# VH-VL binders against q58102, part 8

Target 1, 198 residues: q58102
Amino acid sequence: LMDVHVLFSGGKDSSLSAVILKKLGYNPHLITINFGVIPSYKLAEETAKILGFKHKVITLDRKIVEKAADMIIEHKYPGPAIQYVHKTVLEILADEYSILADGTRRDDRVPKLSYSEIQSLEMRKNIQYITPLMGFGYKTLRHLASEFFILEEIKSGTKLSSDYEAEIRHILKERGESPEKYFPEHKQTRVVGLKKEI

## First folded at step 1 (VH-VL)

Design S6 (framework fv_socazolimab)
Fold by ESMFold2-Fast, scan of step 1:
Order: sequence, then structure tokens, then C-alpha cells
Structure S6 (fold): chain C 198 residues (1-198), chain A 119 residues (1-119), chain B 109 residues (1-109)
Amino acid sequence: as target 1 above (198 residues)
Amino acid sequence: EVQLVESGAEVKKPGSSVKVSCKASGGTFSSYAISWVRQAPGQGLEWMGGIIPIFGTANYAQKFQGRVTITADESTSTAYMELSSLRSEDTAVYYCARERYSGSYLDYWGQGTTVTVSS
Amino acid sequence: QSALTQPASVSGSLGQSVTISCTGSSSDVGGYNYVSWYQQHPGKAPNLMIYDVSKRSGVSNRFSGSKSGNTASLTISGLQAEDEADYYCSSYTSSSTYVFGGGTKLTVL
């Protein structure tokens, strides 16, 4: 089986990406990125155990999310900063892993690499970057997730999430900023159980 | 393909202002920042400031704060740099360049606009 | 407002290798993983050569970038006559601005 390393938050989309890759004949290894600010990876560890996939936490340079916080304060919204973090993470992981994947959806705006950015990354690093969810519509993804997973809804900022936002929010607070000023409230969905075998 | 086209050369008197334009074609103007970088004769590159067109926010190098204003018009895909209170030391070539958020680099550059300040 | 430190000039012979350094501080080069490099021929706009650890599409494999601590380096191997140009490094800063190096004139002997 070919190993694929999947960027993993414990959320619905990254979980579904891992399931789809397994069904396509890959051997998924889940990677959660931490920047040494807070232990936001704990929820992802719990979900990885539930899913039964191998899991690893990789700690990257805190300066990456400090720059993201700078960008948010300057731009007054998080989109470019989240995009910067995601692209930087993929660049770094591409030095270690030949097949990378994540939960990017067809209807996502950020984080989402353009075709030219994907082609550039793959060519420069000699890797494959797979976005399994790009082929599916939102309704189909929602149906598949609800059929396989027991889901918990969480509000942003209420619980630690294993995405980039949790550590960036903490840095903004350290700088005397209110993260709620920059991040609109949104619903996040975490996988807390399985309804059927994957 | 992405191309940045700047306005023509200017000759200005000390104490006046100059406004240079940078028109982008090919690619998504509003998805990237536009930076302004100048180069005095025989000198190096100096970053002046940049703008995020989608919400009109600009930031400036401390040396130019109070004298430089950077704006953008998304409808015409054009960025502008206005420098006031011109001195002879402002004689330079002024470049616009596109900034990528992923990696923080300037990937496409305009041809440069020569501004000469003389009495 | 301090520029990053580059040597004013470097020289190398055809076919040889040359390295240009770019030194900053923890608030720029040392604080952010990536530095970009630009080549400028006389009378022309700068051209992006290296960003992060990557070459721009179409740039020769003879060009490579590296970084250690507060110093980034551009290495050009197999020197050719057309490599003769000015080279500038640039870094993002903790103030969300950019800073350029002073520039290095490369002479190919």
C-alpha cells in the first residue's frame, strides 16, 4: 500500500478525506500540526484513535503563526493568514513526505491552493498533493460524513480545535487583541464516533 | 499571463506631489497585495509600502509615513502610489510588484516609472 | 529601516561557484523561515529568482537558496556571463513590512 500523509484537524472534512483515501487503496497516516503555542492537537489525537488511523503531531516554528497574527492585525480578516500558514505547512511537509493530502473542499475559499500553486509545489518538491473532496458536491460530502460519523458541533473559540485558528487566536490574545474582532463566529464539526466500519 | 504596467516618466518640482499608477492584467488583482519599491540612481531597492485591494488597507515603511499614500481601484485593476513634499532625494525609479501571501515574495514587477525632482 | 547586510560585490570565474550572503536579525531573516532573492540587470526591473527554498519556474538549477539562523545565502554554480547582475535579498519583518538587502554586484570574470 502507498502511504499518504493527511493534514488532520479531527474535523469532518479531514476525517472524510482519510476514509476516502483508505478506500482508494492508500495507507493513510494522519498529521496534526502544532506550533508550540498551546496543545491544540489533543482533540485530533482523540479523533484519530476513534478512526483507527496512525497519527503523529508535528511541531513547527512558532514564528509561522506569529506572522499569521501580524497579517490578521494588518488585514483585519484571517483569510490571507490562514492561506499563508497552510501553504507554509505543505512546503515544509513536502520535504519529508512524497504523497500529501488534506480536507480541502470544492466550495472552500481558504485554505485552498490554486492549480498553479499545486503544480508548482508538486514540481519543486517532486510530490503528489491530493484533495479527495474536490470531486464531490457539498450535499454528498455532508451525507457521507453523517453516514459514517457521529458528529459534535462546536463554536469557534469555545473549545480547543486542532486547526491553525486555535493557536493564532491565542497569539492575538497575548498581543492584547480580541480574536472575535477578526474571526467571525462559525460552526465547526468534530468527529466523536463511528456509525459504521471504515 | 500576469503583467503590471506602470504610468510614464514624470519631472516634478521640489515641494510638489507625484502619483504613479500600476495597472494589472492577467490573474486576480484583488486576491494579492501590491507593493511599491523605489530605487534611487546607483542605489538599492527600498520598500515603501503596500496595499490589499479587496479592503483598501495600506501599510507603509516608517521612513515614508506621512508622505506616501497607496490606493487601489478594483474596477480598473489599478494601484496608485502618491508621494508628497518631493525632495531631490526622491529622484528614483518607482516599481510596483505583486505580493504573494504564501511565502511573502514579490513575483511580478512593473517596468518602473522614473520620477525626477529638479528645480 | 535598516537594510539587510549583503557584500557590496562578489566575483567568480566562468564555470565556478559563488555565494552571496544576506544577514539580518531575529525580527526578519531569523524570525521567518524564508527569504526571497531578486536578480536585476542594468536598466531592467528586478526578477524573482528564489523564494522560500524554491526556484521560480524557468530559473536555472544552477541557482539555489539556503538559510541558517539570521543569514540567508544565494549560491550560483557553473557561472555564466549572463549571471552578471545585481542581486538583492528581501525578508518579511515582525512589523508586517518588507526589508531589502543593500544589494550585491556580481562580476563574472
Scores: ipSAE 0.000, ipTM 0.428, lowest interface PAE 17.3, mean pLDDT 83

Design S7 (framework fv_socazolimab)
Fold by ESMFold2-Fast, scan of step 1:
Structure S7 (fold): chain C 198 residues (1-198), chain A 123 residues (1-123), chain B 109 residues (1-109)
Amino acid sequence: as target 1 above (198 residues)
Amino acid sequence: EVQLVESGAEVKKPGSSVKVSCKASGGTFSSYAISWVRQAPGQGLEWMGGIIPIFGTANYAQKFQGRVTITADESTSTAYMELSSLRSEDTAVYYCARSRDYYGSGSYRFDYWGQGTTVTVSS
Amino acid sequence: QSALTQPASVSGSLGQSVTISCTGSSSDVGGYNYVSWYQQHPGKAPNLMIYDVSKRSGVSNRFSGSKSGNTASLTISGLQAEDEADYYCSSYTSSSTYVFGGGTKLTVL
């Protein structure tokens, strides 16, 4: 079995990526990134137990999300900051793991590496970076997720989110900013159970 | 090199069922969806359904819902299509085809096809 | 019955160009950038030629695909005798299914 380390939020897309990789003969290890600001990893831990995958929380430098907060204040929206965090996380993890994966979708704008960025990362770090969901459109991903998972929609920020957003929101509050000014309300989809064996 | 090899021709009576197999080689079976497409004599192509082997999830065209069952066995890299309650109108060549991949830039295309299995329904 | 509309037949002379249309709706051709084209010779399985605007490796540059609104087109330039075949379009749908066109018989004169 080849180990693959999957960036994992507990959401449907990263969960589906892990399932696909397991079925393809990989040994998935789920990684949730934390920046030491708040314990935003708890929902991801619960979902990893539901899925039955090995899970690890990796704590990275708080300065990464502090820079992200600076970028959000400067740009007035979160896109470039989220992209910066994701690329930085992949660069750091590529020093430790030879096969990385995440839940990037075909229709995503951020976070999403371009083809050139992927080639650069793979060549410089001598790794493989796998995005299993890139070949699928929104309806197919919804169909696949609904076949495997019992899903719960939650409002972003009402429970501790295991994505980058939760800790960035906290940094913005510490700086006297309102996160809701930059991050509009949206619903996140979390895996809370299984319909099928994986 | 990817090959899809289908089972041999079948002659069936009305009201019976038929099960056709499609064995994949030369690529990762689980990385791709397998679809079944039929073609009646002198007629066009008709999609019946497909399965994504890594998920065991099958999806069917409305016309065949309730009498077609598509399954896959990952250990043997084989997909199956079973059609029940056969009628003379089911006489056709049945093709398996690989329809999606999980790492490529392919989008909802049938890139490799089996040779076709002739199913004849006659009294 | 296939849902996508193709002309039943088209013809062209050696060296000429021919275009085959494939018309659907916003729930298939118009909603997705993924119309595929297949060539079928008598007694043979279909062969993928074009997906979206991309050619399958090994397919002649004489074959090209395009799309405008709800209509996709396959253009074959520099017609050769071997191009005589049936051509089918297909599209993914908003119901997570596939639909084929009725097929077009190409005659090379």
Scores: ipSAE 0.005, ipTM 0.458, lowest interface PAE 14.8, mean pLDDT 82

Design S8 (framework fv_socazolimab)
Fold by ESMFold2-Fast, scan of step 1:
Parts: sequence; structure tokens; C-alpha cells
Structure S8 (fold): chain C 198 residues (1-198), chain A 121 residues (1-121), chain B 109 residues (1-109)
Amino acid sequence: as target 1 above (198 residues)
Amino acid sequence: EVQLVESGAEVKKPGSSVKVSCKASGGTFSSYAISWVRQAPGQGLEWMGGIIPIFGTANYAQKFQGRVTITADESTSTAYMELSSLRSEDTAVYYCAREPYDILTGYSDYWGQGTTVTVSS
Amino acid sequence: QSALTQPASVSGSLGQSVTISCTGSSSDVGGYNYVSWYQQHPGKAPNLMIYDVSKRSGVSNRFSGSKSGNTASLTISGLQAEDEADYYCSSYTSSDTYVFGGGTKLTVL
């Protein structure tokens, strides 16, 4: 069994990525990234227990999300900042783990590495980076997720989430900015139970 | 703030091709998707296709498959829509529109001003 | 052409409410919670009003969206003169494409 370390938010996409990797014969270890701003990892810890995978929280430098907040204030929208954080996280984790994975979908716009960025990361760090959901459109992913999971939909920014957005929103508030000025409203999904064995 | 500026009006002959450009300003071009939507005179909106510049991947509506090509040039922050084998029914205003990040299914929050393409002999 | 059915026109008086329907099938409106509404004034590009069935895109809370089965609805309360425009719905489809409704002309008396 090869170990694969999966970037994990507790949402349907990172959860489904872990399930698919297990079905392919990997041994998934779930990693939730925290930047020491708020304990946004709590929901992901709960979901990892439900899924039955090994889980850990890795704390990275707060300055990463502080820079992300600066970028959002400058650019007036969060896309480039979220992309910066995701690429930075992958660069750091690639020094420790030989096989990394995340929940990037075919229909994702950001965070998402280009093909050339993936090749560069894999070559420079001598790792494998796997995106199990990249080949599937929304209807296939929705079907697969509904077969395995009991899902709860939450409004982005109204509850603590284990993605990068939660801690960035907190820093924006600390700086006297309204996060809703920059982040559009959207639903996030959280895995709250299983419908069948994984 | 994001702004999309489209190229100027075109008059084309039947059987020719037209290539409309859409230059984005504000933010990082490759961090969002761009859709193309047309509207014939006095008619409704019609989705033609879209591109995700970060991967260079484009999707097209079945009606336009084989006639439309959507591309992006990240170095100039410009998306293009090329429509070939033009017919009189292709006379329309062509819009580019931005689809924001972090959604399962797209919607367009910023639109270009529209490019009028007239097909006549 | 569009696959979604909208009434060609609706009308209402200043201060009243009006509702515009958008009817599809289980492979678009009925199958997904991804319906958007656009407002278009003559000679202008469309403006996003509602997305994901009921989320407002920075517009007045007089605009609301809903869905029941294969029919999505846009409701405009407290009608104002500037609300006079064409309104289009759009939906994600099971083919990973988007489809627009035929459009509805709103006249404010």
C-alpha cells in the first residue's frame, strides 16, 4: 500500500478524492492546513473521524495568509490570493511527502494548478501530485458523492470552514475590511455521514 | 474591479470567419473563466461556449461544435472567439462574460460591451 | 434557440409585485440548483441579478428567486420604473452546458 497525503477540508470533493484513492489501492492520510489564525480545522477533524482515515493538522506560517489578505485588498477579489496560498502549501508539503493529492475538479477555476505548474512541481520536488477528480464533470462527481456521503450545505463565510478562506476572512476583518466586499456568496458542502462503506 | 473590453464591429461575407477579442483588466486573467454569449437582433441570449485559461480548456454548445473556437492568450489577458463558415443567421451581438472562481456551476457577473457582427453579401 | 420557457411579457404597476417563471425539465432546472437571472436594458449588456436559484448579485432585496420542481421564478416587489427591462433565466444542464430562457419583457405601468 503506498501512502498518499490528501489536502483535506472536510468537504465533499476532498472526501471523495480520499475515497477514490483508497479504492485504487492507496493508503490515504488526510492533512488539513492551518495558519495559526483561528482553529478552522475542527470541522475537518470531525469529518475525518466519520470517514475513518488517519488525519493530522499541519500549521504553516501565518504570513502566508497575511500576504493573501494584502493581495485581496490590492486586487479587489480573492482568486490570485487563493491560488498563491494553494501553490505555496503544495511547495511546502512536497518537501515532506512523496505523493500528494487534493480535491481539484475539472470544473474548478481556482485553486487549480496548470499542467506546466504541475510538471514543474513534480520535477523540482521529485514527487507525484494526483488530482483524482480532474477527469470528471459536475454530474459524475455529484452522483458519486451522493452514493457515499450524507452532505450538509453551508454558506461560505458564515461558519468556520477548513479551507484557506476562513482564516483569510478573519485577517481581513482584523484590518477593518468587510470580507463580503471581496468574496462572493456561495455554498460549501460538508460531509456529515456515510451512506455506505468506503 | 474587473472590466472586459471587446473588439469593434465587423461586417463579413457569407462563408468567411470572424474573430472577436475580449481584453480583461483587473486581477489575474487566468484565475477565472470566460464565456461567449450571442444575441441576434430582437432575439434572446444564446450560450456558445467558454474557456478556462489556466488550462486552455474550452467547452462548446452542440449547435456550434465544429464552427466555433475559443482561445485565450494569458500574456495579453485576452480571450478570443472565432466563428467560421458564417451565415446570415450569425448576425448578432457577441458578448464575452466572466465566470467567477469557486463555484460548481458558472454564472456571469461581468460582461463586455458586446461586438456587433453583421453577415451580408 | 433556448430550451427554457418564459412568458413573452409581464406587466405590473408602480409599487406592486410581479413574478416571472422559467420552466425546463429534470435535465436542467429540475435537476440542479443552478439557475441564474439576468436583467437587460435596451442597448446594454445583461446584468446578473440572481444566481444559484436564490442568491442576489449585489442587487436590491426587492429581487428574489425560487424554484419548485421544473419551474424557477423571479419575483420583483415594490416595482420601480427602472425595473422595466428584459429578463432572462439560464440553467446548467446535464450535458455540462448552459441554456437560456426565451426572455420576458417587463412593462411597468
Scores: ipSAE 0.000, ipTM 0.446, lowest interface PAE 15.5, mean pLDDT 83

Design S9 (framework fv_socazolimab)
Fold by ESMFold2-Fast, scan of step 1:
Structure S9 (fold): chain C 198 residues (1-198), chain A 123 residues (1-123), chain B 109 residues (1-109)
Amino acid sequence: as target 1 above (198 residues)
Amino acid sequence: EVQLVESGAEVKKPGSSVKVSCKASGGTFSSYAISWVRQAPGQGLEWMGGIIPIFGTANYAQKFQGRVTITADESTSTAYMELSSLRSEDTAVYYCARDLSTYGSGTYYFDYWGQGTTVTVSS
Amino acid sequence: QSALTQPASVSGSLGQSVTISCTGSSSDVGGYNYVSWYQQHPGKAPNLMIYDVSKRSGVSNRFSGSKSGNTASLTISGLQAEDEADYYCSSYTSSSTYVFGGGTKLTVL
């Protein structure tokens, strides 16, 4: 089987990406990134056990999310900072793994690599970068997720999410900033069970 | 080598239904989507709909919504297209084609085509 | 009937170049880089020539694709007798469907 390493938050999109890759004949390994600020990876570990995939937490340099926090304070919104973190994570992981994947959707604005950024990454690192959800619109992805998963809505900032946002929020607080000033209140969706076999 | 083999020609009366099959071989059936495209005599290609077998989900062109049903059986690596309430205007060659939208490549095109099934609707 | 506009016919001389256009809107050709081109000989199924606007499917370098705004183009250089066929463009749409062009008959003189 071909191993694919999937960037994983425990959310519906990264979970659905792993399911699709398994059905296509890949052997998915779930990776949750942590920057050593807080143990934000625990919800992702729980979801990975539910899905039945191999999972590990990779700790990267704290400076990456510290720079992200600086960018958010400067720009007054999180988009460019989230994009910077995601691109940096993929660059680092591409040195270790030959096939990488994530839950990027067609309708995403951030985090999302452009076509030229993907080509550059693949060519420089000699890897494959797969985005299984790019072919599907919002309605189809919602339908597919609801067919496979039991989902829980989480208010942003109320639980430790396993995405980049949780540790960035903590650094902003350390610097005397209110994360709510920069991150709008929104709902996040996580996978808490299965409706059918994968 | 991937090959799509369609069922044989059909002659049907107006108001009846037809079910055309498309058997995939030489590859992994569940690794791609299957689309159905028809071509009336002397006319162009018309997309009818497609199915993603690994999910069991189908979508249809608006023109055929309510009359067409596309299904797949992974155990036999076969996709089906059933068209009901047949009219003389449904006389056409019906093609199945492999749709790469589910390949993980983020692309949309048809690389392998069945040989075509001629369906004639006449009284 | 398809939604994409192609000329009904084009002709070119042996050894010369010909270009076939495919015009849509911002909801298909203009909005996405998912234009493909198919060659169909009489009595045969279509054969993929170009995908993702400009990528060749293993066909001769004589075939090339491009796009500007809402119009995609297929260019065939060094025309050969075997190139005489019907050519269809196709695009992914904002409705998550596919649409084909009306088809162009290429005559090699």
Scores: ipSAE 0.000, ipTM 0.465, lowest interface PAE 14.5, mean pLDDT 84

Design T1 (framework fv_telazorlimab)
Fold by ESMFold2-Fast, scan of step 1:
Structure T1 (fold): chain C 198 residues (1-198), chain A 123 residues (1-123), chain B 106 residues (1-106)
Amino acid sequence: as target 1 above (198 residues)
Amino acid sequence: QVTLKESGPALVKPTQTLTLTCSFSGFSLSTSGVGVGWIRQPPGKALEWIAHIYWDDDKYYNTALKTRLTISKDTSKNQVVLTMTNMDPVDTATYYCAHSDYYDSSGYYFDYWGQGTLVTVSS
Amino acid sequence: EIVLTQSPATLSLSPGERATLSCRASSSVSYMHWYQQKPGQAPRPWIYDASNRATGIPARFSGSGSGTDYTLTISSLEPEDFAVYYCQQRSNYPYTFGQGTKVEIK
């Protein structure tokens, strides 16, 4: 039984990644990243209890999301900043864990490592990086999520969201910026229950 | 102005259950990010965090004391209640309740504290 | 749980002297706070998020540090500064406090 550490937001994609890895014979440990700005990890803690997986919150340097806020102000949209945060998180975690995974989907633009970035990370850190959802179309992901989970839609940018966006939005506000200027409004999906045993 | 005040018995006998109430004003425990914690301090010793309750009714307990502790809130009364079962003389301490608001940029610390209430466990 | 070790346990100094108080965490933390406590009183927030002074705290107090090593410095002790100082981490639950450093008059 091999331990895999899964980057976890409490959303349907990271939840589904953990389920798939368990069914493949891994022992998933859920990791939620926090940067010490707001306790955005609380929804992820709740969802991890529902799923029945081991969970921990790892706190990383606030400077990472401060740099992300600088990038958003410079670029006028969040894509490159979110990509920077995700790559930085994976680089740091790769020093501690030999098998990492996340909920990156085939059709995602950000956050998403290229194949060459994955090869570089795996070689330099001597780890395995697994993206279980990368090979699946959206119809399959919808069917699997609806089969396992009771889902709730929440507005992006709420104080309770557990993605990188929540803390970055807060820093933008501290700097006198309006986060709504940079982040498009969208709905996020949170796992709030199980339809069947995992 | 944020104010908190602890109330409960000053003397508890061994094996009894302690019930402490934190009454507060100046904030609502229905506001996202707000929580109330309990911290104790035995005479002449260090601070020890006991329990915390958040606006969403999520509860956290000191792992060494977890089986003995219950924390609850009554948002309409502006109160948080802590119960601790099977009291022992070693539990003699001043018990504080304290406010935190994690979504204020400064809000990761206990920014307002009650005056504390001394609970003596003795036969 | 994350264990916070403060050193020294007691610091005996005269007014006007510099005080340096250390807090070491058993694993990396991002949020470290400091509280001042005087006899018979509740703790008061003093420094939050490693280096920020709480409202009303004199400029002679400064905090620094990251990861596992944090420091509270008093550049020139005043009579009202003699107290116990506690560090506290809020990166992970359970929330933990250090054992305290007592700054006492020599």
Scores: ipSAE 0.000, ipTM 0.459, lowest interface PAE 14.0, mean pLDDT 85

Design T10 (framework fv_telazorlimab)
Fold by ESMFold2-Fast, scan of step 1:
Structure T10 (fold): chain C 198 residues (1-198), chain A 124 residues (1-124), chain B 106 residues (1-106)
Amino acid sequence: as target 1 above (198 residues)
Amino acid sequence: QVTLKESGPALVKPTQTLTLTCSFSGFSLSTSGVGVGWIRQPPGKALEWIAHIYWDDDKYYNTALKTRLTISKDTSKNQVVLTMTNMDPVDTATYYCARTYYDYVWGSYSFDYWGQGTLVTVSS
Amino acid sequence: EIVLTQSPATLSLSPGERATLSCRASSSVSYMHWYQQKPGQAPRPWIYDASNRATGIPARFSGSGSGTDYTLTISSLEPEDFAVYYCQQRSNYPYTFGQGTKVEIK
């Protein structure tokens, strides 16, 4: 029924969020955020075409990921910086869209808004913020994703991922830092095909 | 030095549950980027990946075997445990545990250290 | 699942000869690794990400390839090189291995 704008990386979780929202009667529009550093949105564009959803890239202020890079250098780990970027993105998008969603999972640590942060965002901005995956554990999400998607595992830093990490890594390199020291390899999955119609 | 070692029963009867333990040293499964997986090899056959667990407790299973598999870790004991239900003679294989870790100098290294393997025979 | 087909199944060669081993994937992969295995031993990491030698692996070994076609080359066989070599893709779950190429003495 209603348009929902989904923060989209081309990964398993944001893709599954869009599918679930469609099954619930929403009209998903996929949004990939870019900060004007590198064209990290290309893989997400390909995945959006595979899924058959409308997609757009929104360019936000480079200073957001520059501050994130400074935070990583200062604190020696990326968690607070990723959280800062995600919260900032949601605050900005809430001025434009009345229904926002993302792929935050029940078991995620970052990026993840607390219940109080979600309530504050929704009340201050008069929006709905939906996290379709929050009610499901890892095993259920893996099962659901495997029902719909053909997945590819992506090594951190080797492909232009559409999460915030790719552009932050580039800024760290510009500052003479090795991003790999701050961002260890983590499992990322990309949707590269469908097993059935959605 | 990184070492891994598999332990468990050498003989299992059909329909029984297999439990294998991987004990390791020289690294911690609390370290970001580290994972431990299980791979098996039937006598004279190819290697088959079974399951994987990462430092953040995220788990992946071979889709053909997933209904039979459970993987868990005890970070304080440096152990990963694999459980496989309803064993069949076709599950006779040498079972290996192996580490994954991103090498910041040389890039991704999928299974960089392996245990010696433990032979599990499924027979009546 | 991605199927990896290794060819030939067996290479019968003499020390000093060049060996070329092929691994073909049923669909495009980004991360292909090679392992060496000798009888009674665990597989040993050999080449990772198509072309990078693992630590301690002699310069006579080289890997190349992209997409669906990957190759492991041994420029001049030494006695210790006779073994089974497996390719493995890490691009997609489930991770899959080829059936192996046995390099044996003629």
Scores: ipSAE 0.000, ipTM 0.429, lowest interface PAE 17.0, mean pLDDT 85

Design T2 (framework fv_telazorlimab)
Fold by ESMFold2-Fast, scan of step 1:
Structure T2 (fold): chain C 198 residues (1-198), chain A 119 residues (1-119), chain B 106 residues (1-106)
Amino acid sequence: as target 1 above (198 residues)
Amino acid sequence: QVTLKESGPALVKPTQTLTLTCSFSGFSLSTSGVGVGWIRQPPGKALEWIAHIYWDDDKYYNTALKTRLTISKDTSKNQVVLTMTNMDPVDTATYYCARIEYGDYFDYWGQGTLVTVSS
Amino acid sequence: EIVLTQSPATLSLSPGERATLSCRASSSVSYMHWYQQKPGQAPRPWIYDASNRATGIPARFSGSGSGTDYTLTISSLEPEDFAVYYCQQRSNYPYTFGQGTKVEIK
């Protein structure tokens, strides 16, 4: 049973990735990243208990999300900043773990590493990087998530979430910016229950 | 802040073609998984789904209305346009546009525009 | 097309009472959504995929069901809950809505 370390937000995609990896014979360990700005990991801890997987929070350098906030103010949208944070997190974790995974989907634009970025990461760090959802379109992922999970919608900015966005929003506020100016109102989904055994 | 707003004529004569435009902000149809649809509601009656279009130009039409319907998008203008031919008094309804995404439910709705079909 | 039948058509209750709204499909569906609509307003998403609460929906609302039988429950009615509720299926095209259940003050 090989250990795989899964980047985990408590959302449907990272949860489904962990379930799929378990069914393939891996031993998933869920990792939620925190940058020391706010305790944005609490809901992910709760969801990990629901799923029954081992979980830990890893604290990384606050400068990563400070740079992300700078990028958002400069570019006026979050895409490049979110991509920067995700790539940086994977680079750091690759020094510690030999098998990494996340919830990147086939149809995602960000965060998503290119084929050349994946090959470069795996070769330089001598790791395996697995994206279990990459072969599935949104219709299949919607179907699978609805079969396994009871989901709750969370409006961004109204509850603590375990994604990179929560801490970046806080830094934007510290700098006198309104996060709602850059991040449009959107929904996040979190797993709050199981519909069947995993 | 997601907003959608319908625009078009308030009065249409029988046999004419109706063209409605949905203008939106706070999201883009360049985003994977996102779409915009049209739903109507005759006065005092139930909701009826008309059509929707996704980011990848994939289109779905209500089969009862399909021969009369065209849906299109202009991603650069943040607009979705619905055209319905051969209007009849039974088509009198409030027409809504709404965002659709994962789970195929309509999460943000415009205020609606009343279209009356009368001679 | 799949026909959705909601019952009762009208539910007259007082604040504090429990409301149970039914939606029955003419054939089995995998996905059912619920919307709330108040007079003069657009519908608002309420419950999606049978049991998931949409953004901002109070915990007193719950959805359940599978196959042909779906239920929306309000554990204790508040004054703002009096509205029309519509179910909608997305299992088959065309997407269809029920005729609505009006929850009104007794």
Scores: ipSAE 0.000, ipTM 0.576, lowest interface PAE 11.3, mean pLDDT 88

Design T3 (framework fv_telazorlimab)
Fold by ESMFold2-Fast, scan of step 1:
Structure T3 (fold): chain C 198 residues (1-198), chain A 122 residues (1-122), chain B 106 residues (1-106)
Amino acid sequence: as target 1 above (198 residues)
Amino acid sequence: QVTLKESGPALVKPTQTLTLTCSFSGFSLSTSGVGVGWIRQPPGKALEWIAHIYWDDDKYYNTALKTRLTISKDTSKNQVVLTMTNMDPVDTATYYCAHRLEYSSSWYFDYWGQGTLVTVSS
Amino acid sequence: EIVLTQSPATLSLSPGERATLSCRASSSVSYMHWYQQKPGQAPRPWIYDASNRATGIPARFSGSGSGTDYTLTISSLEPEDFAVYYCQQRSNYPYTFGQGTKVEIK
């Protein structure tokens, strides 16, 4: 079995990516990134136990999300900042792991590496980067998630999320900014149980 | 070893555009987390940060100067170029370019060029 | 923008004496750096993130502080320490520098 390290938020997409990789014969190891600002990884730890995969939290330099906050204030929206964080995380992890994966979807805009960025990363670092959900549209992903998972909708900001957004929002508040000025309202979905064995 | 060197005109007339080039060695702007900034110092006065650019082409400008500034990079030539429009005598300063690294706990300007004096006069 | 105020503007001291340089920010900052500049030279990084010495900086230099108040200390002044010292914050854009403290050998 080949080990694959999956960037993991505890949400439906990163969870589904891990399940698909297991069905394809990989041995998934879940990685949640934290930047030392707030313990936003706790819900991801719970979901990893539910899924039954090995999990670890990797703490990266707080300065990465501080730069992201600077970018959001400069650009007036979060897209480039979230893209910067995601690409930086993948660059760092590529020094340690030969096969990386995440929950990037076909219909995502950010975070999402371009074809040339993926080729550059794989060549420079001599790794494989897998996006298992890129072949599927929203309807298929919704169907598959509903077959495997019991899902909970969480309003952004009401519970700690394990994506990059939670810590960036906290830094914006520290700087006297309202995160709601930059981030649109949205619902996040997390995995809270299994409907069948994976 | 990291080295940077500024080049450009020593004299610029009021209302003209200044173009400065930073040529460097010992690092690449293809490396994740790497950036190059421009800082200036009028004679006998404090340092003033102008702009910087990162490996991913992300750009930051001093708010007071933003409408006059453009920063760009040519990673294959190891160069960063700063342009500043509508020059005024108050823009007379020594202009420095400097290296910084953002993702390995290095967020300060760690290597500086020697500086180039730009005088704005008729 | 965050304004950095350095004090005193000038320190005149004899070799062997202790020097204390202050930098105060108009609002709380998380990251403060110090640079040394000698006449006719580019600034040189000296202390980063409040308390870490840059490469090659003598042990007699130390930095401390948090929030709005930061200090650079030279435990026993040497003649080579004659220079202007600038603090710089990078917590908010635009990045700003203090006006400098000039350390003169008396």
Scores: ipSAE 0.000, ipTM 0.429, lowest interface PAE 17.7, mean pLDDT 85

